# VHH binders against DNA replication and repair protein RecF (recF): the designs that were tried, part 23

Target 1, 363 residues: DNA replication and repair protein RecF (recF), of Pseudoalteromonas atlantica (q15zz5)
Amino acid sequence: MKLDSVQIRNLRNLQHVTFKPSHGVNFILGINGSGKSSILEAIHYLGFGRSFRTSKHKNVIQNEQESFTVFCECLEDSTTQRLGLSRSINDTVSVSINGIKGNKVSDLVSLLPVQIFTPQSSDILLGAPKLRRKYIDWCLFHVEHSFLTCSNAYSRLLKHNNALCRKQQVGYANPQRVYWTDLLAQYGSELTEFRNAMMTRLIPLITSNLAQFLPEFCVEISYYRGWEKGLELNEALTKSADRDYKNGYISVGPHKADVRFKISGKPAQEVLSRGQLRMLVAALQLATTQCLMSYTQKTCIFLLDDVGAELDAAKREVFIDRLLESNTQLFVTAIEEHQLEFIDKYQNKKMFHVEHGQVREES
Short names: E, the ipSAE of ESMFold2; O, the ipSAE of OpenDDE; V2, 0.75 times the mean of E and O plus 0.25 times the DockQ between their complexes.

## First folded at step 11 (VHH; framework vhh_podentamig1)

Design q2 (from m4 with A50Y; at its last look DockQ between E and O 0.59; V2 from the best seeds 0.00; counts 0 for: pae E 4.6 > 2, unsure alone 63.9 < 65, SAP .753 > .668)
Fold by ESMFold2, look of step 11:
Structure q2 (fold): chain B 363 residues (1-363), chain A 121 residues (1-121)
Amino acid sequence: as target 1 above (363 residues)
Amino acid sequence: EVQLVESGGGLVQPGRSLTLSCAASGFTFSEYDYSWYRQAPGKQRELVAYIYGGSTLYADSVKGRFTISRDNAKNSIYLQMNSLRPEDTALYYCAAELTWLFSGTEDTDYWGQGTQVTVSS
């Protein structure tokens, strides 16, 4: 879905902001501290239920306020939906879908696919494997009906099996240990099949994007499923059982999966410059956007924070062009208008100026 | 304040039924998934039933006899326990877990104080 209107109340320095974005590209101009990233943060809350800048929701609430709210009206196939999210100082969340309260965050997030590109987005490559698993899982969440249920079941079973390992470590045997391990293997195998299928879809898209963004490199992309090749997951769990009991946790399975990027046998993050890592991340995020459009016909909302600092002019134009070709709604922040000199070629666009937490549309 | 309050335990004869309830307050009920655990004297706490999305999981020993359910309107979770056996005797706990990977908050587990179920002739 694409945003027709956005209303933000009491979020950081944004006391009451209302604006009507273009379905195409929206350029948000302002100096640092004006509120432009806070506008992206508000939209990010609608797509993730959380901030990209802090883990503490109370830090997002405007001083002296009890909560913030983000509300939007969205259009998809001529149907308007009204979506809202509120976070309070006591860390409670309220989700509204078409005036009905009490919805899950996952219900809201599933309706409004959002992606963001920030200076920290290179953490997909530089950070722990969990971030690369979340990259795959974001796409699976939006394109595979059964993924969330399977992932949640596996996560709960993993936590339970880890607790059983810790108790057996200190002498408490569980007579149902085999049952719980078999169930973990069942859901773990299914989760792995989802991820294998998704990687089969994503690798060609990433490779095609890399030919444009990093033509000077051949990036080898592989998926490590989380246990040794040639074994079924139940066999791997049996093989690791003594070690797992000694250590107090399950050491093999899809929770140990990773996506690996190599150039000439070396990890790509050890070879690529900071700017080149940004281009690899752009290729990855464009691939998930392309995958979403291809398999669901859903539109993605894409947030580009501080595009002038992250991408040079040629690369930012190419990235925006490719995102628009995937029927995305773009929100691009920049400090100065000259960083957007290519903007005249886009017909479906709006410009917004942000100053002291106030937003005005340029006419 | 966050609270999970179990009720409905008691003494029951083998083969009979009992329904446990768990009332939740102090958090957004719909955001969490819920489970029942039990702990017999001298034994470890073990998972009995788990409800998540539109699905359930059960321990092998209770499959076909116990049913977990939730009522979002009443912020309550239930465990219907049929065909009770002496080995079902335990302190039963309700638990809530946030498993939504994309929330940005750390995983949070909340536990009730438990309700005793005793199955004896």
Scores: ipSAE 0.407, ipTM 0.766, lowest interface PAE 3.1, mean pLDDT 86
Fold by OpenDDE, look of step 11:
Structure q2 (fold): chain B 363 residues (1-363), chain A 121 residues (1-121)
Amino acid sequence: as target 1 above (363 residues)
Amino acid sequence: EVQLVESGGGLVQPGRSLTLSCAASGFTFSEYDYSWYRQAPGKQRELVAYIYGGSTLYADSVKGRFTISRDNAKNSIYLQMNSLRPEDTALYYCAAELTWLFSGTEDTDYWGQGTQVTVSS
């Protein structure tokens, strides 16, 4: 689904913004503080239900306002979809799909695959394993319809089983413990199967992308499922049961899963420069976009924030080109026009200027 | 203010049925998953039933007898309890859980004050 129109109200310095993006690439120019990142943040809310900049929604709401609203009209298969999200100062959320309220954020998000590339995107490599799980899960969410149910079930079961581990009255051999552990194993195994399948698809794509983005390195990609090789999850849970009860938490399972990137046997983040890490991240995100398109024929909205600061000109161009080849709708922010020297090569493009929270389309 | 208010509890004879209700307010009802817990005297609180989307999970002890459901229009959760047993005697709690997309185990829980269910001859 591609955005035909976007309306933003009371989001940071964006009081009332309306624009019609190109279905190709949209360049957003503005000085620091102009609101260009806020525009991306608005679109990000449609794709995630939250900001990429803060976990506090109240800080995103314009000063003295009770709520912000992001609304869009989207086109998919010649059908227009009307989508809206509002966040209030009390942290409530309202979602509207074609005039119907009461939908879940996940319902909205399922309609709008959005990705964002920011300076913080490198954290996928530098940060905790959770970020790499999120990377996989984003793609699964948009590609596998049953993924969310499975994931939610596992999360709840995990929480419950952790609680059981902390309860002294529930012994290891307690039938109820066994029952809940078995369920945890069941859904955990299913979740892991989803991830395995997805990684099987992503790894070739990533590798292919890296051949172009980072040809000087051979990156080994591996998936750690979160428990010992050769064991079923139930076996692993049983094996770790005493430890888990002592510690008060389940120590094995898909919640401990990780994706590992290695170069010559070393973690990639120890070998690669900052710029090279960015290219690796670009390859990863491109791969999920490619995977999405391949499996669902859905288009991805891709947000590039301050691309001039993240990649050199040649790398920016290559990244943008490859994304466009995957039928993405791009939003690219930049501070200066010279950062977009290659812009003329794109036929399906629009240029927007942002100043003091106002958006103007360049004619 | 976030509130979960349970109702429908009472004294019933074994084999009878009871329906518990939980009314939610102060938050976006549709964004949360919901659970019923119970705590018997001298025992720990235990999960009874969980509803997430259109799917449900049950404790082994209540499977086939209890049914959890939700009504988004009424901001309410229900627990239909059939074939009640003395062992079902407990204080029953409603819980709301928010799980963020792609966040894994990150969640927020709200709890009600509970409603007493007593099964006795």
Scores: ipSAE 0.635, ipTM 0.847, lowest interface PAE 1.1, mean pLDDT 92
ESMFold2 (binder alone), look of step 11: mean pLDDT 79; pTM 0.788
ESMFold2, look of step 12: ipSAE 0.128; ipTM 0.613
ESMFold2 (binder alone), look of step 12: mean pLDDT 79; pTM 0.791
OpenDDE, look of step 12: ipSAE 0.565; ipTM 0.814

Design q3 (from m4 with A50L F102Y; at its last look DockQ between E and O 0.71; V2 from the best seeds 0.00; counts 0 for: pae E 4.5 > 2, unsure alone 63.5 < 65)
Fold by ESMFold2, look of step 11:
Structure q3 (fold): chain B 363 residues (1-363), chain A 121 residues (1-121)
Amino acid sequence: as target 1 above (363 residues)
Amino acid sequence: EVQLVESGGGLVQPGRSLTLSCAASGFTFSEYDYSWYRQAPGKQRELVALIYGGSTLYADSVKGRFTISRDNAKNSIYLQMNSLRPEDTALYYCAAELTWLYSGTEDTDYWGQGTQVTVSS
């Protein structure tokens, strides 16, 4: 689903902004502090229910306002969808779908697959495995209808089993321990099956994209499921139980999973330059976009923040071309137009200038 | 202000039924998954039932006797407790939790104050 219009109220320096993006590529130009990233933040909020810039919702609300609101109109099979999200200073979030309030955030975000590429996107490679798990899980959420239920159940069971380990650590033995651990194993095995299947789909796509983005490297991609080979998860949980009780947490399972990227046996993040790591991330995100299109026919909204700082010039154009070929609606921010000298070749495009929280379409 | 308010507790004879209610306010009810926990005197808090999406999970000790449900129109969660036993005597808590996939970097769980259930002959 692609955005036909966006309305933003009381989000950072954006008091009231309305614009009608192209279904193709949208270039948003402005100096730092003008509001260009805040426009991306608004769209990101529709697709994730949270900001990419802060975990503190109060920092997103314009000063002296009670809430911010993001509203959009978009197409679904020739029918206009009207989607809205607001969040108040008291942490109340409201989701509106076609005028009906009380919807779950997951209902909204499932309709609008959004991805973002920022200066911090290399954290997927440089940071903790949690970020690499979120990469897989974003794609699963949009592709597999039962994934969210399984993932939530596993998370709740893990929290409960960790609490049982901490209680056992101080001498409280729960007679239902085996029951809860068996449930954890059941949902953990199902979650792992989802992730294995998704990695099987993604690895060929990532590899193909890397031939284009990093042709000088052969990147070996593997998935570590979070426990030793040759054991079922229930067996692994039983084997680790005494250690887990002593330490107060479950040490094996899909919550310990990771995606590993190696070049000549070394972690890719130890070999690649900062710019090369960004190209690896671009290849990863293009692969999830391609997977979404292939398996669901869903369109993705892609946000590319500060393109001039993140991508070498030749690679900027290639990345945008490949995203557009995957039927992606693209929003690109830049400080200066010369960083986008190739834009004249695009027919389905719009240019927007942002100054002091105001948006002006160039035309 | 976020608030979960349990009700429906009381003194009941073994073999009888009770329905606990939990009224939620101050947050978007549909954004959360819900659970009931209980804490017996001198014991640790334990999970009783969880409702998430269209699915439910139960502690082994209550499976087949207790049923968790939710009513989005009334912003309420319920625990139907049938065939009550003395070992079900506890302070029962309603809890609300966001999913880790769609929360910010801060996960905030909300808890009620509890409602006492006492099962005695």
Scores: ipSAE 0.279, ipTM 0.712, lowest interface PAE 4.5, mean pLDDT 85
Fold by OpenDDE, look of step 11:
Structure q3 (fold): chain B 363 residues (1-363), chain A 121 residues (1-121)
Amino acid sequence: as target 1 above (363 residues)
Amino acid sequence: EVQLVESGGGLVQPGRSLTLSCAASGFTFSEYDYSWYRQAPGKQRELVALIYGGSTLYADSVKGRFTISRDNAKNSIYLQMNSLRPEDTALYYCAAELTWLYSGTEDTDYWGQGTQVTVSS
């Protein structure tokens, strides 16, 4: 779906903002602190149920307010969807879909695929494996309907099995332990199958994108599923059982999965410059957008925060072009107009100015 | 304030049925998965049943006898216990955990105070 209208209330410095974005590319200009990122944050809430800037919702609520609200009207296949999310100081969330309250955040999020490219996006390569798992899982969430159930099941089972590992009274041979471990293995295997399938789809897309974004490098992409090759997960769990009980946690499984990027046998992050790493991330995110479109025919909302600081002009242009080719609705923030010199070539575009938490559309 | 309040426990004879309820307040009920745990005297707390989305999981010892369910409209979780056995005697706890996708960095698990179930002839 594409956003037709967006309303924001009491989100950081945005007291009351309403705007109608283009279905193509939307440029948001403003000085630092004007509220550009807050606009993106608002849209991010619709797509994720949370901020990309903070884990504390209370910090996102405007000062002296009890809650913030983000509302949008979306168009998909000639049908208008009305979507709303509100967060309160007490961390409660309210979701409205077409006027119906009481929906789950996941229901809302499932309707609005959103991605964001920020200065921190490079952490997917530099940070913990969890970030790379999240990368895959985002795509799975939007493409595979049964993924969430499987993932949630595994997560809960993992938690329980970890607890069992910490219990001294539960030995390896305990029937209860065996039972729960078997279930863990079952759902873990299913989760891994989802990820394997997704990676099989993504790797060619990523590679293709890299041919354009980083033609000077050959990036090898591999998926580590989280346990030893040649073993079924139940076998791996059995093999590691003594260690796991000693340590108090399950050490093998999809929660230990990772995506690896290598150039000439070395981790890509050790070889690539900062700018090159950003292009790699761009290739990754473009790939998930492409995958989403190919498999679901859904459009993705793509948020580019402070793109001028992250990519040079040529790279920005290429990235934006490729995203638009994938039928994305694009929101791009910039500090200075000169950072957007190439914007004239886009026919379906809007320009917005943000000043002191107010948004004005340029006529 | 987050609260989980269990009810429905009591003394029952073997073979009888009992329904436990857990009323939740102070958080968005629909965003959490729920579970029942029990702790018998001198034993460790054990998972009895889990409901995640529309799916359920059970301990092997209670399969076919216990049923976990949820009512979002009432912000409540239930545990229907059939064919009760003396070994089912325990303090039963309700637990809530934020759904995986949205849990962020905080794995908050909320617990009730428990309700006593005693199965005895």
Scores: ipSAE 0.462, ipTM 0.769, lowest interface PAE 1.9, mean pLDDT 91
ESMFold2 (binder alone), look of step 11: mean pLDDT 80; pTM 0.799

Design q4 (from m4 with A50L L101M S103E; at its last look DockQ between E and O 0.70; V2 from the best seeds 0.00; counts 0 for: pae E 4.3 > 2, unsure alone 64.2 < 65)
Fold by OpenDDE, look of step 11:
Structure q4 (fold): chain B 363 residues (1-363), chain A 121 residues (1-121)
Amino acid sequence: as target 1 above (363 residues)
Amino acid sequence: EVQLVESGGGLVQPGRSLTLSCAASGFTFSEYDYSWYRQAPGKQRELVALIYGGSTLYADSVKGRFTISRDNAKNSIYLQMNSLRPEDTALYYCAAELTWMFEGTEDTDYWGQGTQVTVSS
């Protein structure tokens, strides 16, 4: 879906903001602290149920307010969807879908594929494996309807199995342990199958994107599923059982999965410069957008925060072009107009100015 | 204030049925998965049943006898216990866990105080 209108209330310095974005590219200009990132944060809440800037919702609520609200009207297949999310100071959440309250955040999120490219986006390469799992899982969430259930099941089972590992009364040979471990293996295997399938789809897309974004490098992409090659998960769990019970946690499974990027046998993050890493991330995110479109025919909302600081002009342009080719709705923030010199080439665009928490559309 | 309040426990004879309820308040009910745990005297707490989305999981010892369900409108979780056995005697706890999609939030797992179930002839 594409956003037709957005309303924001009491989100950081945004007291009351309403704007109608283009279905193409939307440029948001303003000085530091004006509220540009807050606008993106609002949209991010619709797509994720949380901020990309903080884990504390109370810090996102405008001072002296009890809650913030983000509301949008979206268009998909000539049907208008009305979507709203509100967060309260007590961390409660309210979701409205077409006037119906009481929906799950996941229901809302499932309707709005959103991605964001920020300075921190490079952490997908530099940070913990969890970030790379999240990369895959985002795409799975939007492409595979049964993924969330499987993932949730595995997560709960993992938690329980970890607890069992820490219990003295339950040894690794205990029938109850065996039972729960078998279930863990079952759902873990299913989860891994989802990820394998997704990676099979993503790797060619990523590689293709890299041919344009980083032609000087050959990046090898591999998926580590989280346990020893050649073993079924149940076998791996059995093999590691003594260690796991000694340590107090399950050490093998999809929760240990990782995506690896290598250049000439070395981790990509050790070879690539900061700018080059950003381009790699861009290639990754473009790939998930492409995958989403290919398999679901859904459009992605793509948020580019402070793009001028992240990419040079040529790279910005090519990234934006490629995203638009994938029928994305883009929101691009910038501090200065000169950072957007190439904007005239876009026919379907809008320009917004943000000043002191107010948004003005440039006519 | 976050609360999980269990009810429905009591003394029953073997073979009888009992329904436990857990009423949740103080958080967004629909954003969590729910489970029942039990702890018998001198034993460790054990998972009895889990409901995640529309799916359920059970301990092997209670399969076919116990049923976990949820009512979002009432912010409540239930555990229907049939064919009760003396070994089912325990303090039963309701637990709420944040859904996977929203990991990393400030939300935590929540526990009730428990309701006593005693199965005895």
Scores: ipSAE 0.591, ipTM 0.826, lowest interface PAE 1.4, mean pLDDT 92
Fold by ESMFold2, look of step 11:
Structure q4 (fold): chain B 363 residues (1-363), chain A 121 residues (1-121)
Amino acid sequence: as target 1 above (363 residues)
Amino acid sequence: EVQLVESGGGLVQPGRSLTLSCAASGFTFSEYDYSWYRQAPGKQRELVALIYGGSTLYADSVKGRFTISRDNAKNSIYLQMNSLRPEDTALYYCAAELTWMFEGTEDTDYWGQGTQVTVSS
């Protein structure tokens, strides 16, 4: 689904902003502090239910306001959808879909696949394994209908089994511990099968993209499922049980999974420069966009924040071209027009200028 | 302000039925998964039933006898308890946990105050 119109109220310095983006590429030009990234943040809220800049929703609300609201009209398959999200100072969320309130955030975000490339996107490679699990899981969420239910079940069973470990650590054994551990293994195995299948789809796409973005390197990509090779998950949980109950947590399973990137046997982050790590991230995010298009007919909305600072001119043009080839609606922020000198070749485009939280479309 | 308020507990004879309810307020009800826990005197709190998405899970001791359900319009969760036994005697709590993996805020469990169920002759 592609955005036809966007309304933003009381989000950072954006008091009341309305604009009608192109279904192709949208260039958002302005100086730092003008509101460029806040426009992307608003769209990000529609696709993730949260900010990419802060974990605290109240910090996104304009000073002295009680809430912010992001509303959009979007089109897919000749059907118009009206979608809205509001966050308040007391941290409540309100989701509206076609005038009906009380929807889950997951209902909203499933309609609008959104991805973002920011200065902080290198954290997927430099950060904890949870970020790499989220990378896989974003694609699974949009491609596999039953993934979210399985993932949530595993998470809740993990919390319960961790609580059983802590109670047994202090002398309170649960007589049904085997029952709960077997359920954890059941859902953990299913979650792992989802992730294995997704990695099988993603690795060829990532490898192909890396041939264009990092042709001088051969990046080895592997998936660590979170426990010892050669064991079923229930066997691994049984083997670790005494240690887990002593330490108060479950130490094996898909919650310990990771995606590993190596070059000549070394972790890629030890070999690649900061700029090269950004190219690897671009290859990863292009791969999930390609996977979404290939296995569904969903359109993706892609946000490029501060593209001039993150990619050199040749690479940013190639990245944008590849995203558009994947039927992506693109929003790109930049400080200066010369950073976008290549834009004349795009026919389906709009340019927006942002000053002091106000947006105008270039004629 | 977040609240989970249980009701429907009481004294009941073995073999009878009882319906517990839990009214939720102060948060977006549909964003959470819900569960019932119980704690018998002198014993640890244990999970009884869990509702998540369109699916349910039950402790082995209550499977086939108890049913968890939710009503998003009333912001309420229910536990239908059939064929009650003396070992079901406990303080029953409802609990809520966020279901959305893309939430950037720190998740917390919310607990109700509990409602007493006593099964005796």
Scores: ipSAE 0.283, ipTM 0.709, lowest interface PAE 4.3, mean pLDDT 86
ESMFold2 (binder alone), look of step 11: mean pLDDT 79; pTM 0.793

